# Designs tried in a protein design chat: VHH binders against Ni-sirohydrochlorin a,c-diamide reductive cyclase complex, component CfbD (cfbD). Part 36

Target 1, 370 residues: Ni-sirohydrochlorin a,c-diamide reductive cyclase complex, component CfbD (cfbD), of Methanosarcina acetivorans (q8tjz8)
Amino acid sequence: MTQKEISIIHPRPSSIVAALYTLRDLNVDVAILHGPPGCSFKHARLLEEDGIHVVTTGLDENGFVFGGHDRLVEVINKSIELFNPKILGVVGTCASMIIGEEMHDAVLEANPDIPVIEVEVHAGYHNNTRGVLFALESALDAGIIDRKEFERQEYLLIKATEVEKRFGAASKEYLAPSRGDLKYKVAKRLIELLKEGKKGLVIMNAKKETGYMFADITLAVSEVAAALGKKENLVNMANIDPELGLPRVRQHAQYIMRDFIAHGVEIHEIIGGMDEYPIAGEKVSELIKEKYSDYDFAVITGVPHAIPMENLQHMELISITNGPRQVLPLKEMGHEHVLVEIDLHPKTLGVSEIVESEFGATLREVAKEA
Key: E = the ipSAE of ESMFold2; O = the ipSAE of OpenDDE; V2 = 0.75 times the mean of E and O plus 0.25 times the DockQ between their complexes.

## First folded at step 16 (VHH; framework vhh_brivekimig_d4)

Design w3 (from v4 with G56D S57T; at its last read DockQ between E and O 0.78; V2 from the best seeds 0.84)
Fold by OpenDDE, fold request of step 17:
Structure w3 (fold): chain B 370 residues (1-370), chain A 123 residues (1-123)
Amino acid sequence: as target 1 above (370 residues)
Amino acid sequence: EVQLVESGGGVVQPGGSLRLSCAASGFTFSSYGMEWVRQAPGKGPEWVSSISGSGDTTLYADSVKGRFTISRDNSKNTLYLQMNSLRPEDTALYYCARGTGYSYGKYPRFDYSSQGTLVTVSS
C-alpha cells in the first residue's frame, strides 16, 4: 500500500544542504554554491567549522538575467588558488536551476586539474534525500566512490526515507517542536531502575557526527551504573562500525570508538555503521531476541524511532533525540521517556571527540545525590 | 606515581619494521585503555592506535591500518606497537598514553603519556 504522501508544512532541511553535507562526508575541500550569497548561509557557516570551505558565486539580479557562467568560472579558479583543494564541489541552487545554468560548461572552461563533483540540485524536491543521491551519483561519475558503495548508500537512503515517513519528521503534516520530558526526572528514574537491579540496554543509534554527544550518554550511564555497583546489568550497543560509510563517516565512528576505549566503556554489540541508523534496529531486534529478551529497560540515543518496537514493548524506554519534532512520534510509538538534546547538531560539528551532553551531565549530577 | 616509559625507537629504512614497547607502572594496567600517539616534526599530535584494557578491542588510524599492530601484555604491564612496512611519513616521536577512564569531563582522552621515542624512516 503506497503510503499516501502527506503535505508537510513544517520546515525541513533542503536537498541543497543535504548535498553539501554529503560533499563534506566525501572529504571535499571546497564546495561552491552557485547561487545568491544568502543561500544556505547558516549551514554553510556550520560546515566551515567542520573543515570544508564553502563559497558562493553570489548570484544577484544581474546574474539572474544575464547568467552566472563567467562568475562561476572565476570562483572556481579563485577557490583553487586560495585553498588548493584535492576535490572540488560545485552545487546548484534554486536560482541556478531556474535560470537554466549549465554548471558543467563552467567547469569545463575552468578546466581544473582536480576532480570536481557537480551537483545539480534545488530545494524543491519532495524527498530531502535527493541532494544526497545527486551528490553520490556525481561522486561515482568522478570516480571518487565505487559502484558498491554507491549502491549501499542508495539503499540506506531508501531506508532512511522509509523511517522518516513512518515515524519521523515526514510522518505527519505538522509536528510541533517539544523539549520533551524533564531531564532530571528521567535521570532519577534511570537511577531508580539501576538501584532496583534492573537490566538495561544502552543503545546508541546515532547519525554521523551527532554520535559525539550521544556517546556521552552511553558513557554517563556506564559511570553511574558503575558507581552503583550495577555495571554488569548494562549492555552497550552502538552503530560505530569503523569500516562502514563514506570517509568522514568512518572517521567519526573511529574517533568515537577510540574515545570509548580511552574512557573504559565497552561496546558489547556493534549494530552497524554511523550511516546505517535506518537499519541498525534490525540488528538490535535480532540481538534482543537472541540474547537480551529478559532485559527491563532501554536507553536509546540518536534515532530511536528507527528501532522496531516489536521487541521493545516489554521494556521501559528512555529515548534521547536531537529532533524536537520527534518527541510526539516517539511518545506515540510507546516510548515512555523522551528527551531532546537541544542544538546537538551545531555542537558536534567540527569536533573529533566526545562532547558532553545535557542529559549526561544531569545524570551525573543526580547520581551524586543518590 | 604513574609512569610510562617507551622504548624501541630508532632509524630504519623504508619498508622496514620496528617494535615499540611501553612499560607501565604505578597503576592497575589492565584497568585502562591505552593508545599510541605520534608527533612528526612541524605537525600536531596524531592518534595512531588504541587498545582496550582487556586487549579485546583494537583500533587503528587509517594511516597505519594494515601496517601497525597494537597489543598488550597485562602480566608484564607492557604495551606494544609492531610497525611494519614503514614509510618516511611515519617518522615521528611516538608516545604511549593512558586513557582517562570514567573521568570524562574532567580530563582529556588521556591523562598520562610517556616522554616519547623517536622513529626515523629514511633511506
Scores: ipSAE 0.913, ipTM 0.977, lowest interface PAE 0.4, mean pLDDT 94
Fold by ESMFold2, last read:
Structure w3 (fold): chain B 370 residues (1-370), chain A 123 residues (1-123)
Amino acid sequence: as target 1 above (370 residues)
Amino acid sequence: EVQLVESGGGVVQPGGSLRLSCAASGFTFSSYGMEWVRQAPGKGPEWVSSISGSGDTTLYADSVKGRFTISRDNSKNTLYLQMNSLRPEDTALYYCARGTGYSYGKYPRFDYSSQGTLVTVSS
């Protein structure tokens, strides 16, 4: 007798999506979505553009419960044959440990020669932090990361949540979107500061791959300052430590630093890894207090609201975010000029080099008038 | 005329070592960041290592970190890649490339590259 009328409780899509992006950061080559189709199709397409192969067992709800084992074995074997992955991820969308044992049994039967990260996303979770933790716990269990790195990632997730609750997207129950200040007007002001001989900090505190676009602002400010004979008035800081983070996060830092080297732009202070944007601001504050307290302005890109204001209050701030809803909180914190890079995600998906930002382009164009 | 001329390739057994050289002329060598790039048969280019104009900053792809060392001698206008503990997957055409300098939002990261020298790692 079939059990076609059995209902299955499904995890929220945001937790599944967070798990998938965490597997990407671990450099999983192929991720298998085990269970009913449909709940993550948009993000599966985006992940494939970022170089991870996402496949699905494609089960309807009843087939998931009763026929999932054999289908999963088949998809595992086919995925290995087609893609020859170094690491395989299996993300279960089921609600119970019985389904999780089905996943493990299928992996054992397939007997792959490569590590497999088996992620179970349990029903009832309402936010993406649990999806990240599920993937990290599974990676720890599989021996892909050690306990020190797991604890570091857990700490950073807590700190990121605190930053967003206090100053970011979760700081109010409703935040109106804004395009921020006019880029042309702010570019003129920045050039004016440079012409006046003011000393500036250019601080990139970027989240992972968003750094490919925010780094262009570091390039553009350096180029304009050099053309004005004022390059010595700038200090560049960036959270691109190439040795910190999950493998893909380290790779982003490596490629961005490679491009800074190739383009002849020095980064004077490394303030952390690209996963450390929630806490890199402490290093920024320490550096300003010790070495840069006499600086006049700061250009802050990425996650400016994670930088403590105490040592920045005397400076004129030019802050660039990619979140339209971040404009009001930044203004309320005291950031005088706030710009938004609206198209950041489409332009940074799947790239491996710095891409031109709208503010970078605007700044370069305005500088031709100088 | 900018010229980059590489040498030092050859056939080695797994675990062996090679040293690649890239002689530069026609430009102020110390003003430019340099990198090594490799291309295995049937694959696209893979960045290997970078070094700043002064030589103070070096950077490596994870696949070669701890085994390869990039260096430069600005008095001899020469870039080097010391390759130790070579593996079969290191087999590729290796070439050096000069960083472009300021991108102005449009220039790629390098503007000149050498022809390349073949490194073959086989038993």
Scores: ipSAE 0.798, ipTM 0.941, lowest interface PAE 0.8, mean pLDDT 86
ESMFold2, look of step 16: ipSAE 0.702; ipTM 0.909
ESMFold2 (binder alone), look of step 16: mean pLDDT 81; pTM 0.809
OpenDDE, look of step 16: ipSAE 0.867; ipTM 0.958
ESMFold2, fold request of step 17: ipSAE 0.758, 0.770, 0.729; ipTM 0.930, 0.934, 0.918
ESMFold2 (binder alone), fold request of step 17: mean pLDDT 81, 81, 81; pTM 0.813, 0.806, 0.812
OpenDDE, fold request of step 17: ipSAE 0.896, 0.909; ipTM 0.968, 0.976
ESMFold2, look of step 23: ipSAE 0.720; ipTM 0.916
ESMFold2 (binder alone), look of step 23: mean pLDDT 81; pTM 0.810
OpenDDE, look of step 23: ipSAE 0.873; ipTM 0.961
ESMFold2, last read: ipSAE 0.746, 0.744; ipTM 0.927, 0.924
ESMFold2 (binder alone), last read: mean pLDDT 81, 81, 81; pTM 0.814, 0.811, 0.813
OpenDDE, last read: ipSAE 0.906, 0.910, 0.912; ipTM 0.975, 0.976, 0.977

Design w4 (from v4 with S57T D62E; at its last fold request DockQ between E and O 0.82; V2 from the best seeds 0.82)
Fold by ESMFold2, look of step 16:
Structure w4 (fold): chain B 370 residues (1-370), chain A 123 residues (1-123)
Amino acid sequence: as target 1 above (370 residues)
Amino acid sequence: EVQLVESGGGVVQPGGSLRLSCAASGFTFSSYGMEWVRQAPGKGPEWVSSISGSGGTTLYAESVKGRFTISRDNSKNTLYLQMNSLRPEDTALYYCARGTGYSYGKYPRFDYSSQGTLVTVSS
């Protein structure tokens, strides 16, 4: 009657990190990390490059016990003075019972005239969905999101977890990293398919800001197809609905769609928002069944393992992920060609336009030889 | 050869409306996506709105959504921006820009822009 949970031993993000990224998605201007030293997360610099000020109370254990409340009040007031934020986030780290009471009282005493999202996260907890849920519940209470958006985000978290447990990084106890197939060989094969007059789907199913890089692959494939006189053989699908998602997620979709317009690349099918990568594959499957069942190949970027295989089985699949540990699961699902975009996150945080991908660059270079 | 000439700027009171035009010449207008960009004094450029070559896709910055409408008349080689419910923070130099088309690994969003027309929203 019981189902066995998979024990995961390769690296995964903590609840603190997940909470901070949720605050980013809500366009929080300042995030205060409250607690003793050693409870900080290592991505604070990258979040600061994305326009979020990350500040700590900077207390040792002795200072926390005797004056943590007053220090948090001081940091809240100073953060407002220095940064004039529209939304403030306070994330409690370590020793959760003490931090939680102190955090609530300090926010009440400071009485800021802006919304405050308060999140308490235990440092030893590794369930990243709990951190996201705490941040979203606080945002709902503060009136930053409505209940419909909260329920949508909760649903998407559940679906994302299901996808990763069944087909993704959480599908096995250990998954070895891989660089995937050779990019120049896959680029040559893609060009061959286009020259032969094969019809292809270019499907971007990207997670949030990662789309800035995966969209370059859509650009590159369209450019090469046009140079070969074959652009009409392609259908571009992308999960860049600019009306769906938390504020920063909608902004990413807006900027990527703006860039597609500027570069003259049409997106024929919008398959969802940039937070809907766990479920956008359902729309892809419907579209293929109804309109594209006679297509010969697909280029799938972002989260390819979230696309159901039932309507892809007859196609030659070229799949591009940013997860080195995703290569084996994709191969086992039937994806013949699997490529990895390494170093994606540092290159896509803080940007406001499409950035070069390794495969896009490779495809453009190989096309010059043709 | 490529020319983009905008007009329609001026001074308007808060809540008022203006319609900007951008006359294009020297290229096949309908083949290019176009956008409006604004730059307030002392600030960097801010993307306002985009429209595809066919006019079938339009997109707006959150700060102007619901108040501004981008359009184009490909038979007249003209791009438009209808600005309604104007606010003091909309005060800026507005210019139109032509999308670069295929990037080929170079990612500037536009390759030609107009010099700009000043919009001032004040009482």
Scores: ipSAE 0.741, ipTM 0.921, lowest interface PAE 1.0, mean pLDDT 86
Fold by OpenDDE, fold request of step 24:
Structure w4 (fold): chain B 370 residues (1-370), chain A 123 residues (1-123)
Amino acid sequence: as target 1 above (370 residues)
Amino acid sequence: EVQLVESGGGVVQPGGSLRLSCAASGFTFSSYGMEWVRQAPGKGPEWVSSISGSGGTTLYAESVKGRFTISRDNSKNTLYLQMNSLRPEDTALYYCARGTGYSYGKYPRFDYSSQGTLVTVSS
């Protein structure tokens, strides 16, 4: 049954942006936006903080009319000269699309001696996953990833799309942003549960670099539980398999796991890679059925809406997301407590260690009074 | 007082092997995750490997994966780093460090480190 594509009227990340982040995940050194200087400006700046150089061809009114081929060649050459990249990305825009020139022609003319990932993309796609897919396809062609990884990524993209359409930001025509529940109140409740001797699952199902802040919540819960003498009441799960994902994604998992080790946090269950957030819930469900059916509550961070509710219905759920528009869907799913870490994503770009979360900090403070 | 004393560094040819040791004292060794960090001349510190308190979980930087092995003997309060197939780029001062534990927010990832042992890989 072809799920009727709903017309979404709230803003979403563009395919151009998705392509840029994919290039980052592939450890591209330089990404060239073939378009106006303002195209994807916000995200371009954010990505620069994460170690990728983002440059623009700076197409203007003249470029729109007369073409951008020569400018692209120039910028390719200049980028190589300035940054000596190992891998170069070239990303199209709405402008380049309208102009109608083949970016590949410019790449051929420039003839770089390094792999180039060419992404012919614009912001007019309804699904931002197109940008990811195009980038991955090009990476495959360039020999940067193998077929197995490509197929894996493609599968995950499909699953991610399914989750977003069913329970995420693509699930309704319009989702109003919400700040969610009060962190202080939820922290108190969590402490009460622990004091009562309730058994809890702490589940991190984080998307890539967002895990750096969500990991703080895992840490904070462990700290508080330990302070209460209830450490044994908790089971930690996390999607931080360091062997899965594109290079940067694997690195995030490694760094987070490193930090968990350093801070004495035991991860009892690895539930997938940091790119497997759409399917990590399957493992969680299996584990609950097999080992943790008698647990009373769950703290779920990252992408809570990707975890099937079938085995969570009997638990009190505390969910933490980075998406204000995810509050209503989570509430509708039956998540009793829903918190939002505002601006989490920008705060985790460019980091290599756990970043303190607002909820983690709140939980620690409340625990001092308990 | 917490003390970490490393040993085993030296000069080795490319392709050679070394085993580093870190003797710990002044704390319950098995209660802490440990890590190796290295610093090459003119470069910043680089994380090499980590091991949980129990030794049940090990982790390696991509640059040393498959070549280095971290281990510990909690009965001897000693951390080890077996380094095989050494490369010139492995030349660095190697430190052992203690994870901060639940002191998150007050301390960095590690709160104590050794003085370092020099590993030189040169033909």
Scores: ipSAE 0.912, ipTM 0.976, lowest interface PAE 0.4, mean pLDDT 94
ESMFold2 (binder alone), look of step 16: mean pLDDT 81; pTM 0.813
OpenDDE, look of step 16: ipSAE 0.860; ipTM 0.954
ESMFold2, fold request of step 24: ipSAE 0.733, 0.706, 0.661; ipTM 0.922, 0.908, 0.896
ESMFold2 (binder alone), fold request of step 24: mean pLDDT 81, 82, 81; pTM 0.815, 0.819, 0.815
OpenDDE, fold request of step 24: ipSAE 0.902, 0.910; ipTM 0.972, 0.975

Design w5 (from v4 with S57T S103T; at its last look DockQ between E and O 0.88; V2 from the best seeds 0.81)
Fold by ESMFold2, look of step 16:
Structure w5 (fold): chain B 370 residues (1-370), chain A 123 residues (1-123)
Amino acid sequence: as target 1 above (370 residues)
Amino acid sequence: EVQLVESGGGVVQPGGSLRLSCAASGFTFSSYGMEWVRQAPGKGPEWVSSISGSGGTTLYADSVKGRFTISRDNSKNTLYLQMNSLRPEDTALYYCARGTGYTYGKYPRFDYSSQGTLVTVSS
């Protein structure tokens, strides 16, 4: 559940939440929310499960009106003493532009011997990408990322927005959630395709940490194909380039690739970084046209709606998403089978290895019957 | 029956080099991905590097990237770790491990490991 998958008529995560998730991707150790104690509470708890300390200055309305300089200095000093962070984030919440001057002055007074990312986010921003950009601009100023990486992230945000407006939750006013097709039936169909000697593409186009679960589907399909003597009929593609992305994104790709090596699964085509899911489909399209146009089916995991249909129209598509509201749009695009992996985000927080998926488990179990 | 025996550890000055070897027996070596793991005194295990069964894919932890090179000679059933530009923080017990391969379902990343060889980087 990212801003990319949320439609216009559904609850929208605030720019503050987007900034916090960007700080996580930068491997910030402590994030200080400068504002009221309930701001972004649900997501702050989720981030703490992922090893990021999220603390608040806890300002009441008088603190916002008259500033909270001393409170912020106190929280900065306490956070350094308690957590010994390598990188500190300070996020201004639901406040006027005056808070920005308070934040910087407080950081200067505290004078920590570590980088500080100062993110100022006003209430009333409707575009979640603004929170991401503020965090990235601050990271650039702190020397944590270079300008090339900042511009790359900016480009990817634009492309992610385009994909969601055309093919995602933002393409319609309202989308009802769906459980998708029955996993048992689709597993039987996939095994049938393999037994018939059909040639398949297994394409993981995963968004960041969601890859820990979607990679299990690549494992399961490879394992079942090997048991049937059909391993050579598959080509595995994955967006797990470990050299691309913010630090935590690169770490996810690295660990997933490490696990593929350990489990004997070859990835034949690297199609991008784990933040490149909005554009990796361009590489997939080129590869299919050049090398794989005669393939019969594709298993597409993660963000299947970001893969252009022009090069897939002749294939039987088995698509696995974690967005229950994505089922109808995928069906309308021409995907024959659409499966949903629910509760993926909480299950992949704090994980450093591939975790079993429901479809992977189902496929393995059905294969025992064959 | 599966046996992994490593060698090549020792004491070296900062900036120096060492080459670790891991001799494999009791299984078809080329069918398995392999990795190097290290454990510094008082710390938990740290993944260092991985290599596919064919040797065609290699991967490195950020802490050693550019300085260490994993390789294998499948004709000699031997895994290697070339360690260059060594630093004091590379001091650790180094061991090799065999990837689990296809096991269908939940399983650890590796199923066999060696006892380890000590690498000490000091003046």
Scores: ipSAE 0.715, ipTM 0.911, lowest interface PAE 1.1, mean pLDDT 85
Fold by OpenDDE, look of step 16:
Structure w5 (fold): chain B 370 residues (1-370), chain A 123 residues (1-123)
Amino acid sequence: as target 1 above (370 residues)
Amino acid sequence: EVQLVESGGGVVQPGGSLRLSCAASGFTFSSYGMEWVRQAPGKGPEWVSSISGSGGTTLYADSVKGRFTISRDNSKNTLYLQMNSLRPEDTALYYCARGTGYTYGKYPRFDYSSQGTLVTVSS
């Protein structure tokens, strides 16, 4: 039964932006947006803070009429001159698509001596995963990734899409944004659970760089538990396998793990890579069934809605996400406490260390009073 | 007083090996994660390797993975870095550093570091 595609009316992530972030994950040095100067401006600036140069051909009304081929060639050459990149990305836009630009011809004319990832994409796709896929396909063609990694990524993208459609922001026609539950109240509850001697799972299922802030919650819970003499009541799980994922994704996992070590936090269970957030829940479920079925509560950070509920039903759940539109779906799934870290994503771009979260900070403060 | 004193640096040819040591005092050594950091001339500090308090977990930068081995002897309060297959690009001042532990929010990743020992890889 072809599940009738729900007409979603709230904004969705852009496939153009998804392509850009994929290029970043591949450690592309320069990404050229072949389109209007304002296309993906906010994300372009954020990416620059993360070490990738983003430039634009600046297509305008004149470019729309007469084409942007020469301009793209010029910008390719200028980018090479200015930044001496090892890998270059060229990303299409709605404009380039509409006017029928052949970006490959421009790349051929420019004839750079470095690999070029050409991504023909626009923002008209309902699923931003299309942008990721196009970028990865091009990367494969360019020899930047191998077939095995490509297939792995493709599989994960499919699973990610499924999660979003079933339990995420793509699960309803409209989801109102919410800030979730009061952090102070939830912090108090968590402390109460610890004081009562309850056993808890702290599960980090984070997506890429967002892990830098979600990791702070893992730290904070451990710190508070230790202060209460209840450290042994907690089991930490995290999807921070440093061997899995594209280069930048692996680096994030590495840095987060480094910081956990530095702060004396032990991760008891590695549940996957930072790109495996869609399927990490399978491992979590298995672990709970095998080892942790008697635990009382779970703190889940990152993508809580990707964790199957079958083995979580008996636990009090505290979930922290960065998506305001994820609050209602999580509540409907049975998560009792749902918190939102606002602006988490922008705060974690360009960082290489754990970033303090609002909930982590709140939890630490509340614990001082306890 | 917390003290970290490194030793074992020197001049070695490419492909050679060195073993660095870091003697710790003034704190419960086994309770802290430790790390090695290096700084090459004209460059910023670079994280090299980390090891948990128990020694059960080790982590390496990609640049040294497969060549360097971090270890510790908690009975001797000593951190080690075995460096094999050394390259000219490994030339740097090497520091050992103590992780901050459960003091996150007030302190950086590490709160104490050694003075450094110079490793020079040259033909």
Scores: ipSAE 0.873, ipTM 0.959, lowest interface PAE 0.5, mean pLDDT 93
ESMFold2 (binder alone), look of step 16: mean pLDDT 81; pTM 0.808

